# VH-VL binders against Translin-1 (tsn1), part 38

Target 1, 220 residues: Translin-1 (tsn1), of Schizosaccharomyces pombe (q9p7v3)
Amino acid sequence: MNKSIFIQLQDQIDKEHSIREKLTAEVDLLDEKLRVLQLLLANCEQNLENQEEILEALEIIKSKTRGLAELASNFPYYKYNGVWDRSIQKVVYLYLLASWTGRLDKSLRPTYSLLSLSEVGQILQVPVFPEESTFHLSIEQYLHAVLSLCSELARQSVNSVISGNYHIPFEALNTIQKVHSSFQVLSLKNDSLRRHFDGLKYDLKRSEDVVYDLRIHKLV
Key: E = the ipSAE of ESMFold2; O = the ipSAE of OpenDDE; V2 = 0.75 times the mean of E and O plus 0.25 times the DockQ between their complexes.

## First folded at step 16 (VH-VL; framework fv_praluzatamab)

Design q2 (from d3 with heavy chain T31R G35S, light chain T99D; at its last look DockQ between E and O 0.03; V2 from the best seeds 0.00; counts 0 for: pae O 14.4 > 2, placed apart)
Fold by ESMFold2, look of step 16:
Structure q2 (fold): chain C 220 residues (1-220), chain A 120 residues (1-120), chain B 112 residues (1-112)
Amino acid sequence: as target 1 above (220 residues)
Amino acid sequence: QITLKESGPTLVKPTQTLTLTCTFSGFSLSRSGVSVGWIRQPPGKALEWLANIYWYDNKHYSPSLKSRLTITKDTSKNQVVLTITNVDPVDTATYYCARSYYEFWYFDYWGQGTLVTVSS
Amino acid sequence: DIVMTQSPLSLPVTPGEPASISCRSSQSLLHSNGYNYLYWYLQKPGQSPQLLIYLGSDRAKGVPDRFSGSGSGTDFTLKISRVEAEDVGVYYCMQALQDPYTFGQGTKLEIK
């Protein structure tokens, strides 16, 4: 048994901890802006005045995501990806939400549809499906983001009725139904993703109830 | 009742700056999701969109005219002002201001229009 | 720029008869949200334009039900089921999918 080998192992442990601290510091800066954008998008239907603030936040998040990608590319991807996984899910989710609600640019034209994983990668200028084990947007990050979008759309569907916007509930239901159908054909081997998807039925039911109530009111 | 009215000079000389004011009532640009736009119509020709201004002061300009256009607002006076620099006879038109509605992006209320002639 | 092309440019009609005006865009006006950003306006003689149809097929408030809009994508039609004397004027289609918002050349509807 060579004791100098164990000293070398401790040096590697310390190095890995230092790398993780650097990555975490960068993720913390990104998370701060993600919180700002999330609050702005939660109220966006009722407040078109904040569009410039939303665009500014989107640009800062893109810049910080690129900065994280540069730093992370110096290290093995699968060893450290747990540091940013949840934060990158939220980046993807907020870009999906901004696109769906028409806040991704100055046009203010909601898409009422999902950006693809490839489209998100193009917008952020981050790889998808890399040939190398480098920093990239993962399929599981995207799928979690899509499910989080559905939860938010169900929530906004309720609030839009209160605000007098009745077409948002129909568009939200259409999106949630499409996601539900599409996920049924996936083989979800990841337990956390499976559990997240299992919760989609509650978002679907909530959205269905809003539309059902609107239909009854309109049909009579 | 929602009304808009255009005002400004009827005759302007080439190279001058044309300033048009839209005065409106029955709605406000503060916190309504509404915008005011300017559209012009040369005599006997089709309508041409010029610019919109929104309640959060975002501005959209026709790209071909952007270098010559400025749109501003005074929400407290219910006024929107369009400025066109370096006019020439091709700018002779009836100028309309109109309300645009963010949810459906159309012009639902129009002013009566004001004819501006750019003399030679 | 999205080019809007109307047909016919002049449309004489006998009162009580139907009329149909076509509008074609150089690219699809159907947004991924399911709406067509296509609008119809009527400019009566000596008046400012007034909105008739929004989002391709929805009648504006106060517009008689003899006016109807149809079509999707690049091809749109405004129909008047029975033309009345008050319907005389120039009809314009407009797209508001993207800047600049653009209008067709107009269709002048006249009573024979």
Scores: ipSAE 0.000, ipTM 0.513, lowest interface PAE 11.7, mean pLDDT 86
Fold by OpenDDE, look of step 16:
Structure q2 (fold): chain C 220 residues (1-220), chain A 120 residues (1-120), chain B 112 residues (1-112)
Amino acid sequence: as target 1 above (220 residues)
Amino acid sequence: QITLKESGPTLVKPTQTLTLTCTFSGFSLSRSGVSVGWIRQPPGKALEWLANIYWYDNKHYSPSLKSRLTITKDTSKNQVVLTITNVDPVDTATYYCARSYYEFWYFDYWGQGTLVTVSS
Amino acid sequence: DIVMTQSPLSLPVTPGEPASISCRSSQSLLHSNGYNYLYWYLQKPGQSPQLLIYLGSDRAKGVPDRFSGSGSGTDFTLKISRVEAEDVGVYYCMQALQDPYTFGQGTKLEIK
């Protein structure tokens, strides 16, 4: 048995590990910024005074995402995408939320509308449909982000009623309904995505219940 | 060790402007994620948040007091200044400055507080 | 504004006995990230407030394990398993989910 074969394998293992460490380091930095933005967007309708902070956080996240994209583009996408998938999904989610709530100045869509994957890519200046070997925002990441948005909208719909913003529940319901209808025509192959989609039914119900209550109490 | 200390007048007349200074050490307001806030407490009453200033010079104010509050920072001196205009006896309170960090947004370090009495 | 309501407002306790303080928020403090942005502070007599619990259940550095936080959404509880003399003071809950940050009325813990 040629020991050289194992040496070569170990070398390859070490190289891959090194790459993962580098990528992880960048992702960790990104995650820190994501936490900031996530907190800022927790109740957007009540936090108009933090608009500048939101925009700044968005720009920082954009920069970090682009940096990660540049680094990751040096390596096979499907070999290392596990390192950043969740974080990138969150990036997309937060941009969707910012746009939907009218907090994204560079939004390509009106308030209470859903950005497309292409639009998110354009905003972030990262590829969405390149060759499989390069860094890109994946369809799966986007779809997960959309589902996360729906969950957040359902949450905000409840809170908005308490705050007297009675229009939000209707907009939220409209968006969730559209998302639900759209997903029904998709052939989902990813198990994680399927599971996440199952949660959408709950979000839809929650949103419907809020709107129903508003109507019963003649608040709208 | 992180420390904060409030300074300013302890007695102010109604309609006057109150200026309080928070001097801190052990951390920098140039550090990403760092903020300094002011919280006051009338004698025998609950705590009330007043304002926050962030490392990138963004400012948040209590909506009810926004028109009377101004918060500024001097990073080089490790100081944060709060001004309250048109003070009233209702503004009599112990004023605290405290540090917050973006990780969890709690106030983890507080000054000892300074009692300010508004009286004619 | 999010209104924070504590109960009881006065809590006389015999040393060695457990204590429990409730905090209710006017809206959910649960963020989509899964964390509750609820905090507990203790203000000992003549002192500044000090952090006890953050994010509803996590104990701050240096805080004894007899302190525990629980709850989610709109209902939270601070528990002291065995009250000690040094635990005397006013306890405040605070939310940091939304500006302005708001505090409860405070619960004054005293030794019987």
Scores: ipSAE 0.000, ipTM 0.493, lowest interface PAE 14.4, mean pLDDT 90
ESMFold2 (binder alone), look of step 16: mean pLDDT 92; pTM 0.935

Design q3 (from e1 with heavy chain F104Y, light chain L55D T99E; at its last look DockQ between E and O 0.02; V2 from the best seeds 0.00; counts 0 for: DG spot L55, pae O 9.2 > 2, off the site)
Fold by ESMFold2, look of step 16:
Structure q3 (fold): chain C 220 residues (1-220), chain A 120 residues (1-120), chain B 112 residues (1-112)
Amino acid sequence: as target 1 above (220 residues)
Amino acid sequence: QITLKESGPTLVKPTQTLTLTCTFSGFSLSRSGVGVGWIRQPPGKALEWLANIYWYKNKHYSPSLKSRLTITKDTSKNQVVLTITNVDPVDTATYYCARSYYEYWYFDYWGQGTLVTVSS
Amino acid sequence: DIVMTQSPLSLPVTPGEPASISCRSSQSLLHSNGYNYLYWYLQKPGQSPQLLIYDGSDRAKGVPDRFSGSGSGTDFTLKISRVEAEDVGVYYCMQALQEPYTFGQGTKLEIK
C-alpha cells in the first residue's frame, strides 16, 4: 500500500514533467518567431520594404500565442506560467513597438502612441484580468514591455537621424517622458520591475541628448 | 529638514534581545518609494548592512543574520524598530538608521548612531 | 556575497593636493538596466556616514564639485581634486546590486 502511494506520486511527477515539456516546446517555437520579428523591427527605418515580412511575422506570433493559450488553459496557470512569462512579455513588447513605429496594421492607436494592456489583449485576442486563474497577459508583463520599448526608442533615435527622419527623436522623447511620469505614480512592489524602471533615466537621458544635438547643429 | 535618531539600550547581556528604535522627521513612510534601513559598525571595523523596510512593509534582511532580525514600522509615530535576538559580544557596534529609497537602493540621510555594548 | 575591495586602506595627503581612491567588486555592479549600483560614502571623525556619489559617478545633492566618481562594472574610482581639511575621514564604497548590500573595508584619508 505504501508502494501504491509511491506509484501515485511518481505518476504525478511524470505528468508534470510531460506538461512542462509540451509547454516548453511550444514556447521555443514562439521564441524562434519572436527573434525574427525583433530583427525586422530593429531595422525598420533602414528597410522600408520589409512591411509584408513584419505583418507576416506578427500574424504568426499572434497564432502561436493563441495556440499556447489554448494548450496552457488545460493546466493551472500559476503552476506553469513561468514557462512562458518572458516570451509573452516579448510578444507584448514587439506589438507595442510595431504599433509605435506604424508597422502594425489595424492598430488601435496612432503612430507614436502607446497601446494599453487592454488594447494589446484585444489585438492578440488573449484575456486580461480574467475571473479565473487562466492564461492571460499580466500587468507585470506589460509594464516590463513598456520599459523595454523605451530602451528601444532611445536606441532608434540615433538611427532615425542617420536615415533623415528628424521627427522621430522628438516623438521618442515625448513617449519616454510620459512613461517616466506615469511610472513615478505607481507603487512598484516587484524588485525586478523596480530595478528595470531604475534604468529608465538612461533611456530618457539618451533621448534628450539626441534632441539636444539636433538643436545645437540646427538640423531641425 | 530630514533627521533620524537611534535609541535603545547602551548595554545588553549575551542571549538577550536587543531592541533599537529609529525616530525620524522631515519625511514619512506613507509616501511611495520611501524606506528606512539599519547599518551597524563594530568598533574600528567596516559598516555592515542589516535590514531595510519600505512604505509597503516590504522587508529585506541580511541573509546571514535573517534568522535573528526583525524589522517593523509604525508609520503614524515615524518610527522603525529593529530587534536582534540572542545577542553575542560580536554584536557590539554602533547602530545607525538611515533613509533608503526603493529606487536606486542607497542611504541618503543617516542618524547619529547609538553604541550598543554586549557583555556579561 | 559581493566582496568590495578598496585601495589604499590609508591615504595621507597634503592639503591642496589631489587624492584618488579605488574600489573593486568581486562581480560586475552594472545591471542590465544600465545602472551601476555603486555608492561612495564619507564618514568624518566621530560622525555618521554621508552619501557622496551614486551610480558610480553622480554627485549627491550638496556635495562639492571637487569630488568626482568614475568607473563601471567592477572598477570604480573616487577622486578629490584639492583635498581640504574637512575631507578627513574614512571613505567607503558600497554595492546595492544584490543582497546583502556590502561595503568596502574603508580608506582612511589623513592630513600629513
Scores: ipSAE 0.011, ipTM 0.611, lowest interface PAE 8.9, mean pLDDT 88
Fold by OpenDDE, look of step 16:
Structure q3 (fold): chain C 220 residues (1-220), chain A 120 residues (1-120), chain B 112 residues (1-112)
Amino acid sequence: as target 1 above (220 residues)
Amino acid sequence: QITLKESGPTLVKPTQTLTLTCTFSGFSLSRSGVGVGWIRQPPGKALEWLANIYWYKNKHYSPSLKSRLTITKDTSKNQVVLTITNVDPVDTATYYCARSYYEYWYFDYWGQGTLVTVSS
Amino acid sequence: DIVMTQSPLSLPVTPGEPASISCRSSQSLLHSNGYNYLYWYLQKPGQSPQLLIYDGSDRAKGVPDRFSGSGSGTDFTLKISRVEAEDVGVYYCMQALQEPYTFGQGTKLEIK
């Protein structure tokens, strides 16, 4: 038995571990900024007071995401994507939410509309649909983000009613309906995504109920 | 039983600030949809809506009087306060507070009203 | 502002007879949700206004069935099938479709 074989393996293990640590460090920094933005975007109500903060947070997240992309591009994507998948999904989600609520540049997409994966890639200046070995925003990450958006819209629909923003529930419902219809034609192979999609039905129902209540009470 | 009662000065000089307080019972401004409005009625004239305040952050003012009106609430005391600045004899009226619903847009319970005379 | 116009402004009525009050708005009070945002109030002598009719035709709680509201869009009518002495006072229509909420001039119902 050649001991050299095991030495080489240990060396490889150490290298991979080092890479994961470096990536994790970047992701942790990103996650911290994501939490800030998430709090800022917790309400669809127009709040001019925090608009500057939202834009700043978006730019910081963009920068951090790009930094991660640059670092990750040095390594095989599918070997290490587990380190950043959740965080990148959240990045996409928050950008979708920011755009939908009109907090992002309206020249990109109208308020209450859904950014495409390509558009998100362009905004973040990170690749989409590249070679498999290169860092990119994945379709799965985007789809998860869209579903997360729907859940948030359903939640904010209720809050918007409390705040007197009665148009939000209708826009939310419209978006959720479109997403639901679109997902039905997709061939989903990912189990996690399938499970997440199953939750969309509940979000749709919630949104419908809110709109129904508004109509009953003559608020719309 | 739902009750509302207006309180404040009955005589105010021109250019002064009028502060009226509505104290109510039988309902709470913490309840969703609940609001309180102010309506005034000059002697022998029709009713005029002034302002509404609701359980959340919503404040509504008559556009013609918006610059002079301020409505606030103290939910813990079941009170709504209306302030009118720079009063004029034209502001002489019986002032009513009334319960409102954001969902229904009517006033279903009214206070007895308080006559406020603006005179030098 | 939406202008509310009532007619007549004075309404002498014999007890037991019917009464009718008209209210016209300068624009339609019919909301896209299908409701008319028209309300009727009665102010009895020396008292505060009280809600009679909401949404154009629905009677408020405790309001006798002799009171009825009808109409849609810009023309509304309050009817009293049999006027009683307790019905004396000034009747106001109000719109709440648009701020500011505006009232009619009032119709003074008196007993002959």
Scores: ipSAE 0.010, ipTM 0.505, lowest interface PAE 9.2, mean pLDDT 90
ESMFold2 (binder alone), look of step 16: mean pLDDT 93; pTM 0.947

Design q4 (from d3 with heavy chain T31R N58R; at its last look DockQ between E and O 0.01; V2 from the best seeds 0.00; counts 0 for: pae E 22.1 > 2, off the site)
Fold by ESMFold2, look of step 16:
Structure q4 (fold): chain C 220 residues (1-220), chain A 120 residues (1-120), chain B 112 residues (1-112)
Amino acid sequence: as target 1 above (220 residues)
Amino acid sequence: QITLKESGPTLVKPTQTLTLTCTFSGFSLSRSGVGVGWIRQPPGKALEWLANIYWYDRKHYSPSLKSRLTITKDTSKNQVVLTITNVDPVDTATYYCARSYYEFWYFDYWGQGTLVTVSS
Amino acid sequence: DIVMTQSPLSLPVTPGEPASISCRSSQSLLHSNGYNYLYWYLQKPGQSPQLLIYLGSDRAKGVPDRFSGSGSGTDFTLKISRVEAEDVGVYYCMQALQTPYTFGQGTKLEIK
C-alpha cells in the first residue's frame, strides 16, 4: 500500500492527540480553581466574611476561562469541545450561583435572579452565539448549569434554615418553579439534558417541603 | 503590542556552548496556546528552523541538530532560552526568536535578530 | 525532510507591474484537515522576516491586498498584483506540515 498516505494519517493522529493534551492541561488548572470557588460558595448565606476570597476566586476563574477561550479558538470547536465541556458548564454554574447569592461583584441581575446565557458571556467576556470554529458558551452548558443551580438551591435551603436565614427557602422555591415552567416549553432532544431535567421535580419537591415546614413551625 | 528580543554573545569560540535568550512582551506562555521558536540565518543564506517550545513545555527540535540543542522557558520572566553545544564556524548566523501558534506552527511575530559569529 | 524549491531565485521587476513567485514542495502540504501548511514571508533589506500569507492563501494582519497566495498540494504561488518600492526584499516559502519545518531558498525581488 502507499506508505505516504498512512504516514500522513499518523501525523494527523499525533497532532490531534497533542492538541488534546495541551487543552486538558489548561482545563485541569481551571478545575483546581473551580473546586476552590465551589467550596467557598457551599452555603447560600449573605455573610460577607469570605467575600474577598470569593471575589478573588471569581476573577481567577474568569482569567483562566478567557485563557482557555483564546487557546481553544485556534482549533475546530466541535472536534475538541469535549475536553472542556463539563468544566465550562461548572464555570457557568458557579457564576449563576455567585450571582443568585449576591456574592458576584457587578452582577447584571439582582440577588435571587438568574443571569441569562448572554449575561454570563458578557461577564466572562466569552462569546455565546458562535461562528462554527469559535470557542463559546453553549446553550447546553447553560441549561445544565441552571439545572445544577436548582439542585444546589434545594440542598442549601435546609442549611439556610439551620443558619437562621429563613428568606432563602422562599427565594429558592420561586427560582426552581420558574425554571421548571420554562423548561417545560423547551424541546429537549438531548438525552443528557432530558435526564438532568427529569430530576428537577425532586429538587422542586424538596424546596416545597422546606417552605411548608417553615410555615407549620411559624418561622416565617 | 507584541515584541520579542534576542540577547546573547556576539562572538563565541569553536567548541563552546552558545546560549541565547528571547525576552518577549505582549503575550505569555502561561495563558495561551502559543509558543516561541528559534530560527537562524547564516550570512547570505536561507532561513533554518531550530526549535520550538510551547506553554505545556512541549518541545520540537530540528532532527539534524537535536543532539546539540536545548530549549527551555521561564514563564515568570517571559523568556525562552536556546542552548547550542559544541559550536563550529558553520553555526555563524543571525538568530531570531519568533512567536508561533499551536496546530498551524507559523511564525507571526519575529524579533530583530542577533548576529552570532563563531570564530577563534 | 520536505524540500522547498522556489523559482525564480532572482526577480527584477518594473514598479507597477505584477510579480509571481513559485514554491514547490517535495511532498504534498495538504493535510487531511483541509489546510495547506504553506507560509510566505518577506524579509526586507536589513530586517527580520515578516509573515505575509499563512495556510497557503490567507493574508496576515495588515498585509495589503495586492499580495495573494494560491495553490494546493505541492505547487504554490505568491502574486503581487502591482509591485511597489516597499516590496523589495527576499521572499521565503515555508512548510510546517512536519518537522523539521523547512524554508525555500528565497526569491530576491529587486526594482530594475
Scores: ipSAE 0.000, ipTM 0.401, lowest interface PAE 22.1, mean pLDDT 85
Fold by OpenDDE, look of step 16:
Structure q4 (fold): chain C 220 residues (1-220), chain A 120 residues (1-120), chain B 112 residues (1-112)
Amino acid sequence: as target 1 above (220 residues)
Amino acid sequence: QITLKESGPTLVKPTQTLTLTCTFSGFSLSRSGVGVGWIRQPPGKALEWLANIYWYDRKHYSPSLKSRLTITKDTSKNQVVLTITNVDPVDTATYYCARSYYEFWYFDYWGQGTLVTVSS
Amino acid sequence: DIVMTQSPLSLPVTPGEPASISCRSSQSLLHSNGYNYLYWYLQKPGQSPQLLIYLGSDRAKGVPDRFSGSGSGTDFTLKISRVEAEDVGVYYCMQALQTPYTFGQGTKLEIK
C-alpha cells in the first residue's frame, strides 16, 4: 500500500479544513453584526428614534456579506455552503424585515411589502442565479427567510396592538396570507424548508387571532 | 475575575440629580457584544430595569424614566455612569449595575448594589 | 410593557423536596429566531441577583443541574429537583424580548 495516497488525502483534508476555518471566521463576524440588527429590529417601537443606527447596521451587514461572497467565490459552493447558509438566511430575513417595516429605502418597495430574491440580491450586490459553482443567495435561503419574516410579523402584530398601532396586524395578516398561498404552489424538496413551512400555519393563525381580537373589541 | 461596583451618594434630596458610577474589571466595554445595565430595587420590592449601554454606545432606557435618565460610558476607565434627574422619594432603592451580553440580553455579573435614599 | 406574573409569591419548601415556580408573560417571548427571551435570577438574602437560567432553558455557568427551566411562549417554569438550604432567596423571571425589560414580582423560597 502506497503511503503516498494517504498523505495526499491528508493534505486535501487539511486544505479543506483551512478553507472552512477561513469561511467560518468571516461568518462569525457577520453573525455578530446580524445579532445587532436583529435586536434593533426586534424592538421596533423603541427604535423609531434610531433609524440611523438601523441603516448603519444594514450597511455593515451588506459589507460583511459582500466580503463573505467574495471569499466564498473562490471555492465550490455546494462543498462549503453549510458554513454560511444559516447566516445568509438571516441576512435575507433581516433585510426583508427592514423593508417590510419601512426601515429600508422605501423607493425599493413600499412599506408592508415583500422584497423579492432578486431585489435582495440587488440590494446586497450579490448573485442570486449564477452558475452553481459560485457564491449566491439560494432560493432555499430566501424561502426560509420569508418564513422567518412571517413569524416575526405575527409577533409584531401583537406588539403593535399593545402600542396602539392597530393597522399593523392587518398588514401582517395580509402578508402572511399571501406568503401562505404562494408557498402552497411551490414544490418544496428540502425537508428543513418543509418543516419550517409547517410553522407558517401557526403564524397565520396567530395573526388571524390578533385581527379577530381587534375587531371584537371594536378597535378597528 | 469579573467584578462590578457601584459608587455614588447614598443620600440625595428630592429634586436633586443622582449620579451613580459603575466601575468594573475583568472585562472591557470595548469588546463586541458587551454591555452594562442598571437595575434598581426598592426596599422589599421587585427589580426594575433602568438602562443599558453597549460597546458601540447604543443606549436603552426605561420609557417611564427616559426623560430623567442618562447613561454614559468611559471605556478607558471601565466605567459606566447613570444620571437620574429630579429624584423623588420613590427613587429610593438599591441600585445595581450588571454586565449584559448583547446577543441574549441577560445580566450575568452584578455589582453588590448601593442603597440610595432620597429624603429631605 | 410586557407584564411578568410569577406564582406562587411565597414558596415554603422542605429540604430535599422539589420546587416549581411559574412565570407568565402578557405576550409571547418567543422570537422569530426560535429563542425565548426569558431569564431566571436568584437573589439570595443580602446578596445581588444572580443569573440562573437564560433563554428559558439554558443554565448559566456554575448553576447546579438541579435547576432547570422550561416553557415557551407565555408560560415558563423554573424547577428545582431537590431544594437545598443554599437555594433560599427570591427568584425573579425577566423578559428581554423588548424594552423595557421587565421582571416578575419575585418568588420567595424559604425552608420549612
Scores: ipSAE 0.000, ipTM 0.497, lowest interface PAE 14.0, mean pLDDT 90
ESMFold2 (binder alone), look of step 16: mean pLDDT 93; pTM 0.946

